# Designs tried in a protein design chat: VH-VL binders against Uncharacterized protein mtre-1 (mtre-1). Part 33

Target 1, 142 residues: Uncharacterized protein mtre-1 (mtre-1), of Caenorhabditis elegans (q09347)
Amino acid sequence: YHQYRELKCSTPTNSIRGGPDRAECHLVLKAEELETGRPVPTGLGCWQEDHDGEEREYCDIVCPKSHTVFISYIDQGHRACFNFITYQVEKRNDEHVLWRSGKCLNSTVNYRIGCKFDDPFETQFKSDNEIFAHLRARARRV
Key: E = the ipSAE of ESMFold2; O = the ipSAE of ESMFold2 at other seeds; V2 = 0.75 times the mean of E and O plus 0.25 times the DockQ between their complexes.

## First folded at step 20 (VH-VL; framework fv_guselkumab)

Design v1 (from q2 with heavy chain S31N, light chain S98T; at its last look DockQ between E and O 0.05; V2 from the best seeds 0.00; counts 0 for: pae E 14.4 > 2, placed apart)
Fold by ESMFold2, look of step 20:
Order: C-alpha cells, then sequence, then structure tokens
Structure v1 (fold): chain C 142 residues (1-142), chain A 120 residues (1-120), chain B 111 residues (1-111)
C-alpha cells in the first residue's frame, strides 16, 4: 500500500541559495502518484527545534506506521539543501518528519516523498478532518 | 477581510486573445492556492485549475489542460486566466476562488466573477 | 455528466424541509474525502454554505445542515424561506486524476 507527499517550501523571492527570508512550507497529500493533491494550510504541522546548537524546522509528512519512506525527487534548493547535511527524513516512533537546517531554511525547495505501508493508510485516519486535527495538535508534542 | 476582486466583463471575437485577472487582499496571497472555476450560461460549476503563487506551481483539470493558461504575479497579489485564441464556446462566467483556509479541498472565498462573451 | 450527481431541481413550500442529494463514488466521497456545499443566489457568486460534511461557517443559519454516508452526501434545509431560492452545489475531491469535483447543481424553488 502506498501514499505520496509533496513538501513545498518557498521564500518571497524564490531564493534557492539561502537568502534573508525564512521559507514557509506546506504539505500536499496524494494517494496516487500523479493526482493533483490536497494542500495542507501553510505552516500547519511544522515546528522548530534546536539540535546540538543548530536550528532545525521539522514538518510532519503524515506517514504514520510506514515501513519505508523515501524522497524520490527534490527540485529547487539544490544549491542550499543537501541530504543528510541540511535536510533529512527522520523517524520518531511510528511517525516520520522531514527536517531542514542551515541555508536550506531560507531556500525555496520542493520534495516528492513516497511512503509504503503494510496496511492501508485509511486504518490510521478515517477522514481528512482527522488528518487536519492531527496536524493542528502537533505543536503540543514539541 | 479576505477579498478576491476580478477584472471587468469582456466582449471578444473568436480567435482573439484574452487575459483576465483576480487580485487577492486581506490574506497572505503567496501562501494559498487559488483556483479558477467556469460556469457556462445556465450550467454548473467546473474547476479549471489551481496555482500556488509562492512558486507558480500550476495544476490543471484534464478537461482544461492545453485550453487555458493559469499564472500569477505574487508581487501584485494577482492571478490570471488566459486564452491565446478564444472560441464561442468559451462564453461563460469565470470565478477565481481561494483553495483552503481552515479546511482541506475547500474553496472558501470567491471573486465576484468575470463574464466573458465571445461572439462574431 | 458531473462526477457528483445532484437532482436538477427540488421544490418545497415555505416552512417545509427539503433535502438535496449528492451522489459520488469510491474515488471521491467514498474514499473518505469530505463534502462541501455552496449556495449561489441568483446573479451572485457562489458562497460557502457547509464544509467538512456538516460544519456551518459563521453567518449560516442552523436550518442548513449537511451529512455524509457511504458514497453520498445530503444537504437539508428546514423552515424553508423564500430567500433560500438558489442553486446549490456539492463539491469534493476525486483521486482518479480528476481532482476537485462539483455536483451538477440543484435549483431550489420555493413554492
Amino acid sequence: as target 1 above (142 residues)
Amino acid sequence: EVQLVQSGAEVKKPGESLKISCKGSGYSFTNHWIGWVRQMPGKGLEWMGIIYPGDSDTRYSPSFQGQVTISADKSISTAYLQWSSLKASDTAMYYCARLYGDYFSLFDYWGQGTLVTVSS
Amino acid sequence: QSVLTQPPSVSGAPGQRVTISCTGSSSNIGAFYDVHWYQQLPGTAPKLLIYGNSNRPSGVPDRFSGSKSGTSASLAITGLQSEDEADYYCQSYDKSLTGYVFGGGTKLTVL
């Protein structure tokens, strides 16, 4: 069983080199690889943490209990966003998040993400309303 | 107050080009997807496509892909719908609408509409 | 033909209850995607009436209610008033590459 996500981050000037402005991100939910997708409101499900003195912004990608999560493509931000250096997908218990750091925080970048599950995604959420509520409650766990 | 203000009515001949506009105010224009919806005379609503002004990511309904161009200029908080060569069958009311505010897949605010009439 | 099917028209007398159906499929309403409803008064733009199956935005009277079951949704209007005469559209999302989908619309006539 599979799900697809896009994480779309942009700055006012569409900088890909880490300009002065923080990028704002939103998730796009897709059940099929080629569908239009359902955008999540900008900023919902994202938060900041300090990691060993380095600022990171984490975004929930809504792939709970997924056994395999991978970034299949990254466009824009190639100049400031590098895997394992300034971004990575990280598993926290049964949840997956994508974090960005350094100049990538201030860069326009889009990620395509695949999630594979042993059970249908609908066993986790019965409706879009439940996904929305999950994302709104995210900040209280940080 | 969220507002979407569209350009005025247009009367055109077949084969002419046209670009109509939708200016958003009262919200972060660059951070919300905005869509275009057609309503032919006496008919229902049809979504045509959506655009994310933050990066100009544009996605079309299959029925309209290749028929129109959707674009945005985020520096002036304006989205556009454009035809390179109008047909009489393009006669319709065209609405812009904001996709999502506090909920998924929702057109929560609508422009007043732009009537486009194409006749010889 | 519309992806979501609505009756072309419904009618009722003042004070009565009317129901407008919206029938979809397993690729939209049945795939757990929510249903929204819009009211279009004569000569005006559509306005959000019901969202997330059953929620009313501020300013919408509680005589308007929505529900969803299986692959179908329903808009109910109680205490029908002459100003309720309008076109009503359901809307959802369809994962079969169609994207956002509207019903064909229902013209409500107050007798």
Scores: ipSAE 0.696, ipTM 0.881, lowest interface PAE 1.6, mean pLDDT 88
Fold by ESMFold2 at other seeds, look of step 20:
Structure v1 (fold): chain C 142 residues (1-142), chain A 120 residues (1-120), chain B 111 residues (1-111)
Amino acid sequence: as target 1 above (142 residues)
Amino acid sequence: EVQLVQSGAEVKKPGESLKISCKGSGYSFTNHWIGWVRQMPGKGLEWMGIIYPGDSDTRYSPSFQGQVTISADKSISTAYLQWSSLKASDTAMYYCARLYGDYFSLFDYWGQGTLVTVSS
Amino acid sequence: QSVLTQPPSVSGAPGQRVTISCTGSSSNIGAFYDVHWYQQLPGTAPKLLIYGNSNRPSGVPDRFSGSKSGTSASLAITGLQSEDEADYYCQSYDKSLTGYVFGGGTKLTVL
């Protein structure tokens, strides 16, 4: 069973690399690969953590109990975002998050993400309200 | 207070171009998707497309893809709907609407509408 | 043909109750996507009336209520008043390439 996500991060000027402003991110939820998608409010489900002196911003990608999460495409006009260096998809318990660091925090970048499940995604959420509640509770979880 | 203010009514002839506007205020314009909705005379509401002004990501309903251009100028908090060559069948009321601020997949605030009349 | 089906019209006397149906399919309402309702008073823009199947925005009286079951949704209006005379639209999301979808609209007449 598949679900698709876009994580869209943009700066006011869409700077090529490491501009003066922090990018703000929002998730776009898709059940089918080519659908329009349902945007999540900007910033919802994202938070900051310090990791060994390095600032990271984490965003929940809403793929709970997924056994496989992969980035199928990264759309950037620069080289500030590198896998395992300035971004990575990370599993936390039954949840998956994408973190960004370094110059990637201040850079426009869009991720296309796939999630694979053993059971249909709809067994996790019965309504959009449950997805929204999940994302609103993010800060209290971390 | 969230407001969407649209440009005034237009009377045009077939084949002419047109660009109508929707100015947002009272919220972070660049952080909310904004959509366009058509209502033909005496008919219902039809979703045309949405744009994210933050990066100009634009997505169209299949019925309107290739028929209109949606754009935004975030420096003046304004979204646009544009035709390169109007047809008589484009006569309608056009609304802009903000794509949610309280919940997913809804249009929570609407502009007052722009009446476009295309006749010879 | 609209993706979500509504009756073209409905009527009721002042003080009475009326319901407006919204019928979808397994690719929208039946796929768990919520239903929203808009009121369009004569000569005005649509206004959000109900969201997330049953939630009322601030300022919407509690005589308006919404519900969803299976692939269908319903808007109920009790204590009908003359100012309720309007067009009502349901709206949802369809997971196909269709995207955002509206019902065809229902004209409410207060007798």
Scores: ipSAE 0.651, ipTM 0.871, lowest interface PAE 1.9, mean pLDDT 88
ESMFold2 (binder alone), look of step 20: mean pLDDT 92; pTM 0.940
ESMFold2, look of step 21: ipSAE 0.006; ipTM 0.531
ESMFold2 (binder alone), look of step 21: mean pLDDT 92; pTM 0.937
ESMFold2 at other seeds, look of step 21: ipSAE 0.650; ipTM 0.864

Design v2 (from q2 with light chain K95R; at its last read DockQ between E and O 0.85; V2 from the best seeds 0.76)
Fold by ESMFold2 at other seeds, last read:
Structure v2 (fold): chain C 142 residues (1-142), chain A 120 residues (1-120), chain B 111 residues (1-111)
Amino acid sequence: as target 1 above (142 residues)
Amino acid sequence: EVQLVQSGAEVKKPGESLKISCKGSGYSFTSHWIGWVRQMPGKGLEWMGIIYPGDSDTRYSPSFQGQVTISADKSISTAYLQWSSLKASDTAMYYCARLYGDYFSLFDYWGQGTLVTVSS
Amino acid sequence: QSVLTQPPSVSGAPGQRVTISCTGSSSNIGAFYDVHWYQQLPGTAPKLLIYGNSNRPSGVPDRFSGSKSGTSASLAITGLQSEDEADYYCQSYDRSLSGYVFGGGTKLTVL
């Protein structure tokens, strides 16, 4: 069973090499790989943590209990966002998050993400209202 | 106060081009998707497409793909709806609307509408 | 031929309760997508009335309520007032059409 996500991060000037401004990110929820999708409010489900003195911004990608999460596409030509160095998909308990660090925090970048589940996604969330509540719970910890 | 202010009514002839505008204020224009909705005379609401002004990512309803162009100029907080060649069947009220900032998949603020009349 | 089906009209006397149905399919409401409602007063733009099936934005009176069950949703208006005379639209998301979908609209007449 599959779900798809986009994580869209942009700066005011659309810089791809890092710059003076933090990118703002939002998630787009997709049941099929090629559809318009349902954008999540900008910043919702994202938060910051220090990791060994390095600032990271984490975003919940709404793939709970997924057994496999993968980035299927990232914009070409980005000079500040490198897998396993300045971004990575990380599993925390039953949740999956994408974090960014360094100059990637100040860079325009779009991720296409796939999630695989043992059970249909509808068994985990019965409505958009439940997804929203899940994401708001992340925001309350900020 | 969030406001979406649209350009004024248009009276056009078939075959003419047209670009109508929607200026957003009172919120972060580049952080919200904005959509266009058509309402034909005496009819209901039809979603045409959405754009994310932050990066100009534009997505169309299949019914309107190739029929109109949606664009934005984030430097002046303005979204646009364009036709290259108007038809009489394009006569309608056109609304811009913002995707809700505290939930998703809905439109919370609407422009006042732009009436487009296309007739000989 | 709206993706979401609403009755074309509904009427009620002042003080009464009316309901407006919104019927979808397995590709929209039945696929767990939420339903939102808009009020369009004569000569005005639509205004958000109910979101996430049953939530009211600030400024919307308690006499407006919404619900969702299966492939259908309902808007209820109690204590009907003359200023409630308007068109009402439901809205959801449709996976097969890859986009936002509206009901055909319901004209509410206050008798």
Scores: ipSAE 0.744, ipTM 0.890, lowest interface PAE 1.4, mean pLDDT 89
Fold by ESMFold2, fold request of step 23:
Structure v2 (fold): chain C 142 residues (1-142), chain A 120 residues (1-120), chain B 111 residues (1-111)
Amino acid sequence: as target 1 above (142 residues)
Amino acid sequence: EVQLVQSGAEVKKPGESLKISCKGSGYSFTSHWIGWVRQMPGKGLEWMGIIYPGDSDTRYSPSFQGQVTISADKSISTAYLQWSSLKASDTAMYYCARLYGDYFSLFDYWGQGTLVTVSS
Amino acid sequence: QSVLTQPPSVSGAPGQRVTISCTGSSSNIGAFYDVHWYQQLPGTAPKLLIYGNSNRPSGVPDRFSGSKSGTSASLAITGLQSEDEADYYCQSYDRSLSGYVFGGGTKLTVL
């Protein structure tokens, strides 16, 4: 069973090599790889942490209990975003998050993400309201 | 106060081109998807497509793919809907609407509409 | 025909309760996608009335309520007033059509 996500990050000037402005990101929820999808409000489900002196922005990609998460495509002009260095998909408990750091925080980049599950996604969330409540709970953390 | 202001009514002949506009104000234009919705005379609402002005990512309803072009100019906070060759069947009211503000998958603010009349 | 089916019209007297149904399928409402409702007053643009099946935006009276069950949703209006005379549309997402879908609209007449 598959679910797909896009994490779309852009700066005001569409900078691709970093720069002075922080990118804003939003998630797009997709049941099929090539569909319109349902965009999530910008910033919802994302937060910042300091990781050993390095600033990171984490975004929940809404793939709980997924056994495999993969990035099928990354759309960036310059390689400001490097896997394991300035971004990575990370598992926390039964949830998956994508973090970005360094020049990747200030770069326009789009991720296409696939998630594989043993069970249909509908067994995890019974409605869009449950997905929204999940993501909103992230925004209330300080 | 969030506002979407559309260009004025248009009267056209078949075969002519047209570009109508939707200017957003009172919010971060580049951080919200904008959709276009058609309402044919005496009929209901039909979603045509959406655009993310932040990067111009544009997605069309299958029934409108190749029939219209959706675009945006984020420097002037304006989205566009355009036809290269109008047909009489394009006669309708066209709305722009912002895709989300406090929730997802809904149109929370709507423009006033642009009436397009195409007749010979 | 519209993807989501609504009755073309309903009517009620002032003070009465009316309901407007919205029937979908397993590819939209039945696939867990939320239902939203819009009010279109005569000669005006649609306005958000109910979102996420049952939530009211600020400024919408509590006499408007929504619900969802199975492949269907319902909008209820209690204490009907003459100003409620409008067209009402349900809206959801359809995974097989890869996009946003609306009901055909329901004209509410206040008698």
Scores: ipSAE 0.724, ipTM 0.887, lowest interface PAE 1.5, mean pLDDT 89
ESMFold2, look of step 20: ipSAE 0.687; ipTM 0.887
ESMFold2 (binder alone), look of step 20: mean pLDDT 93; pTM 0.943
ESMFold2 at other seeds, look of step 20: ipSAE 0.725; ipTM 0.883
ESMFold2, look of step 21: ipSAE 0.701; ipTM 0.886
ESMFold2 (binder alone), look of step 21: mean pLDDT 93; pTM 0.945
ESMFold2 at other seeds, look of step 21: ipSAE 0.696; ipTM 0.879
ESMFold2, fold request of step 23: ipSAE 0.694, 0.608; ipTM 0.879, 0.868
ESMFold2 (binder alone), fold request of step 23: mean pLDDT 92, 93, 92; pTM 0.940, 0.942, 0.939
ESMFold2 at other seeds, fold request of step 23: ipSAE 0.644, 0.674, 0.689; ipTM 0.872, 0.877, 0.875
ESMFold2, last read: ipSAE 0.720, 0.661, 0.667; ipTM 0.880, 0.881, 0.872
ESMFold2 (binder alone), last read: mean pLDDT 93, 92, 93; pTM 0.940, 0.939, 0.942
ESMFold2 at other seeds, last read: ipSAE 0.005, 0.621; ipTM 0.536, 0.863

Design v3 (from q2 with light chain F32W; at its last look DockQ between E and O 0.05; V2 from the best seeds 0.00; counts 0 for: pae O 13.6 > 2, placed apart)
Fold by ESMFold2, look of step 20:
Structure v3 (fold): chain C 142 residues (1-142), chain A 120 residues (1-120), chain B 111 residues (1-111)
Amino acid sequence: as target 1 above (142 residues)
Amino acid sequence: EVQLVQSGAEVKKPGESLKISCKGSGYSFTSHWIGWVRQMPGKGLEWMGIIYPGDSDTRYSPSFQGQVTISADKSISTAYLQWSSLKASDTAMYYCARLYGDYFSLFDYWGQGTLVTVSS
Amino acid sequence: QSVLTQPPSVSGAPGQRVTISCTGSSSNIGAWYDVHWYQQLPGTAPKLLIYGNSNRPSGVPDRFSGSKSGTSASLAITGLQSEDEADYYCQSYDKSLSGYVFGGGTKLTVL
């Protein structure tokens, strides 16, 4: 069973190498790989944490209990986002988040993400309203 | 106060080009998707496509892909719907609408509409 | 033909209750996607009436209510008033058509 996500991050001027402005990100939810998708409100489900003196921004990609998460493509104008260095998908208690740091925080970048599950995704959420509530609870994290 | 203000009514002939506009104000234009919706005379609403002005990511309904061009100029907070060659069947009311910032797949604010009439 | 099926028209007397159905399929409403409702008064643009199946935006009176069950949704209007005379559209998302879908619209006549 598959779900697909896009995480779209952009700055006001589409800075490609870590410009002066923090990028704002939003998730696009897809049940099938080749569809328009349902955009999540900008910023919802994203938060900041300090990680050993480095600021990180985490975004929930809404793939709970997924056994496999992969990034199939990264669309960026200049390589300011490096796997393991300034971004990574991380598992937290049956949930998956994507974090960004360094110059990647201030860069326009789009991620295409796939998630594989043992059970259909609709067993996790009964409606879009539940997904929305889940993401709002994320935004309250400090 | 969120507003979407569209350009005025158009009377055109088949084969002519046309670009109609939708200017957004009272919100962060670059942080919300904007959609275009067609309403043919006496008919219902049809989704045509959406654009994210922040990066110009544009996605079309399959029935309108290749038939129109959706674009945006974020420096003036304006989205556009464009035809390279109008047909009589393009006669309709065209609305722009914003995707809601607090929920999914929702068109929360609508422009006043632009009536396009194409007759030979 | 519209992906979501609505009755073409519905009528009721002032003060009565009416319902407007919105029937979808397993690729939209039945796939748990939310339903939204729009009111289009004669000669005007659509406006949001109900979102997320049953939520009212500010300024929409509580005599408008929405619900969803299975592959169908319903808009209920109680205490009908002459100003409620309008076209009403349901809207959802459809995974097979990869996009946003509207019902065919229902013309409400207040008798």
Scores: ipSAE 0.588, ipTM 0.868, lowest interface PAE 2.4, mean pLDDT 88
Fold by ESMFold2 at other seeds, look of step 20:
Structure v3 (fold): chain C 142 residues (1-142), chain A 120 residues (1-120), chain B 111 residues (1-111)
Amino acid sequence: as target 1 above (142 residues)
Amino acid sequence: EVQLVQSGAEVKKPGESLKISCKGSGYSFTSHWIGWVRQMPGKGLEWMGIIYPGDSDTRYSPSFQGQVTISADKSISTAYLQWSSLKASDTAMYYCARLYGDYFSLFDYWGQGTLVTVSS
Amino acid sequence: QSVLTQPPSVSGAPGQRVTISCTGSSSNIGAWYDVHWYQQLPGTAPKLLIYGNSNRPSGVPDRFSGSKSGTSASLAITGLQSEDEADYYCQSYDKSLSGYVFGGGTKLTVL
């Protein structure tokens, strides 16, 4: 079973390089890779952590119990977001998160993400409202 | 088909300058990082640095910072590696390689190499 | 000195299995960074052999396989053939060096 996500991050001026303004991100839920998808309200499911003295912003991409998660495409005009340096997908228990750091935090960038499951995704969340509640609780944890 | 074609072998003396090239084709040159890798005679591979030709964002390995200049001319889809003053220890094979997509951070296509020989 | 440690050489008879180790640390392989493998045939440029620890690109035979465990990775070659004589390099990313790191290379000899 497949699910898809976009994580869309933008600054107020759509800066593609690390500028003074922090990008805000929202997740888009997709059952099919090329559909428009269903947007999650901006700010849900993202939080800050320090990692080895580096500020990181983590966003839950809503692929719980997925056995495979991959970024199929990254849409950015300038490479402020560089794999393993300023962003990556990371597994935490049964959850998957995408983190950003450095200039990537202040850059407009969109990620296209694929998730593969052993069971249909709908067995974990019956509605978008249940997903939103999960993401609200995620933000509270940090 | 993705191809990286490098300039020909060079024979130089210590103190001379040199600029070698790597021309990319078969893909969007301005939207992929290009890296340079050194291989000393009989030795292994060493990452030197990378450049994003779309905006010339350039990053160097600490071992090569200040030792070489990496640049690109996006109008002719060409990346460059340059020395202002060669040393005999610069004798090596130099490869350019494309960094495959952000997901894996790996070098998926390699140029044929440019042999640089520096001796008096 | 290479950040990733490989044996300088390995050998095997035709048809046999050999493995090539790649030992890193908590700042690279142990920090969840993937391991990639490159084959360099005599007199040629390196070529991608295995990526993302265990994936084979198109055209790489299934007798080549990769794995990763802890701070180490391994390349296995079964059904060894004379054309497999080459140098093999592992590669990863190191967060403390903020850079790409290669193993020192392993020369494979088919006896």
Scores: ipSAE 0.008, ipTM 0.539, lowest interface PAE 13.6, mean pLDDT 85
ESMFold2 (binder alone), look of step 20: mean pLDDT 93; pTM 0.942

Design v4 (from q2 with heavy chain D57N; at its last look DockQ between E and O 0.78; V2 from the best seeds 0.00; counts 0 for: pae E 4.3 > 2)
Fold by ESMFold2 at other seeds, look of step 20:
Structure v4 (fold): chain C 142 residues (1-142), chain A 120 residues (1-120), chain B 111 residues (1-111)
Amino acid sequence: as target 1 above (142 residues)
Amino acid sequence: EVQLVQSGAEVKKPGESLKISCKGSGYSFTSHWIGWVRQMPGKGLEWMGIIYPGDSNTRYSPSFQGQVTISADKSISTAYLQWSSLKASDTAMYYCARLYGDYFSLFDYWGQGTLVTVSS
Amino acid sequence: QSVLTQPPSVSGAPGQRVTISCTGSSSNIGAFYDVHWYQQLPGTAPKLLIYGNSNRPSGVPDRFSGSKSGTSASLAITGLQSEDEADYYCQSYDKSLSGYVFGGGTKLTVL
């Protein structure tokens, strides 16, 4: 069973390689790889943490209990976002998050993400209301 | 406070080009998708496509792919709907609408509409 | 030929209750996607009336209510008033058509 996500991050001036302004990110939920998708409100489900002295922004990608999560494509003009250095998908128990750090925080970048499940995604959420509530609750747990 | 203000009514002939606009104010224009919706005379609402002004990523309804161009200029908080060659069947009211505000998959604020009349 | 099916018209007398149905399929309403409702007063743009199946935006009277069951949704209006005379559209998302889908619209007439 597959689900797809996009995490779309952009700065006010559309700076691709680092800049003065922090990028704002939003998640796009997709059941099929090539569909239009359902955008999540900007910033919802994202939060900041310090990790070993470096700031990171984490975003919940809404792939609960998935056994495989991968980035199939990253769209950036310059190399400000590097896997395992300034971004990574990380598993926290049954949930998955994507974090960014360094100059990637101030860069326009779009991630295409795939999630594989043993059971259909709708066994986790009965409606978009539940997805929305989940993401709002995530923001309150900082 | 959120407002979408569209350009005025247009009267055109078949074969002419047209670009209509939708200016957003009272919110972060680059952080919300903008959709275009057609309403033919006496008919219902039809989704045409959406654009994310932050990166100009555009997605079209299959019915409108290749029929129109959706674009945005984020420096002036304006989205556009454009035809290269109008047909009489393009006569309709065209709305812009903001996709999602406090929720998913909905249009929470709408422009006043732009009436496009195409006749010979 | 609209993806979501609504009755073309409904009517009621002042003070009565009316309902407007919105019938979809397993690729939209039946796939857990929420239903939203818009009111279009004569000569005006659509306005959000109900979102997320049953939530009312600020300023919408509580005599408007929505529900969803299976592959269909319903808008109920109680205490019908003359100002409720309008067209009503349901809207959802369809994964097979990869986009936003509207019902054909229902014209409400207050008798």
Scores: ipSAE 0.606, ipTM 0.867, lowest interface PAE 2.3, mean pLDDT 88
Fold by ESMFold2, look of step 20:
Structure v4 (fold): chain C 142 residues (1-142), chain A 120 residues (1-120), chain B 111 residues (1-111)
Amino acid sequence: as target 1 above (142 residues)
Amino acid sequence: EVQLVQSGAEVKKPGESLKISCKGSGYSFTSHWIGWVRQMPGKGLEWMGIIYPGDSNTRYSPSFQGQVTISADKSISTAYLQWSSLKASDTAMYYCARLYGDYFSLFDYWGQGTLVTVSS
Amino acid sequence: QSVLTQPPSVSGAPGQRVTISCTGSSSNIGAFYDVHWYQQLPGTAPKLLIYGNSNRPSGVPDRFSGSKSGTSASLAITGLQSEDEADYYCQSYDKSLSGYVFGGGTKLTVL
């Protein structure tokens, strides 16, 4: 069973190279790779943590209990985002997050992400209210 | 206060191009999706597509894919709906609407509408 | 031809209770997607009335209520007033059509 995500991060001027401005990200939830999807509410899903002295920005990609998460495509004009160096998909318990660091934090990039499950996604959340509650609890952590 | 102000009514002939506008104010324009909805005379509501002005990420309803172009100019907080060649069947009221920032998949603020009449 | 089916019209006398149904399928309301409701007064733009099946935005009286069961949703209006005369639309998301879907609309007449 597949679910798809689009995580698009952009600077105010859509800079493709690392610069002074932090990129802002938004997530879209999709059942099929090419569809409109349902945008995650503004201000939810991404937060900052210090990891051993280096700043990282984490984004919840809403693929709980997924057995396989993959980036099917990464669109960046300049290579500021390197897998395992300045970004990575990381599993935290039953949650999956994508983190970025270094120049990747200040670069325009689009991630197309796939998630594979043993059971349909619809069996893991009873409704949009449950997904919203999940993201709301995460966005308020500090 | 959140406001969406649309451009004025249009009377056009078949085959002409048209670009109508929707200016947002009172909120972070670049951080909210905005969509377009058609209402044909005496008919119901049909969504046409959505755009994220922050990066111009644009999604179209399958029924309107290739029929219109949705765009935004974030420097003036304005979204656009445009046709390259109007048809008489494009006669309708067109609304812009903002996606709600605290829930999924709904429109919380609507523009006043732009009536487009295509006839000759 | 709307994906979500609403009665074309309903009517009621002042003070009465009316309901407006919204019937979908397993690809939208039945697939766990929420239902939202909009009110369109004559000559005006639609206005959000109910979201997330049953939540009221600030400023919407509690005589408006929504519910969802199975593949259907319902909007209830109690204490009917002449100002409630309008068109009402339900809305959801449909995974088979890959997009947002509205009901055909219901004209409410206050007798």
Scores: ipSAE 0.353, ipTM 0.793, lowest interface PAE 4.3, mean pLDDT 86
ESMFold2 (binder alone), look of step 20: mean pLDDT 92; pTM 0.939

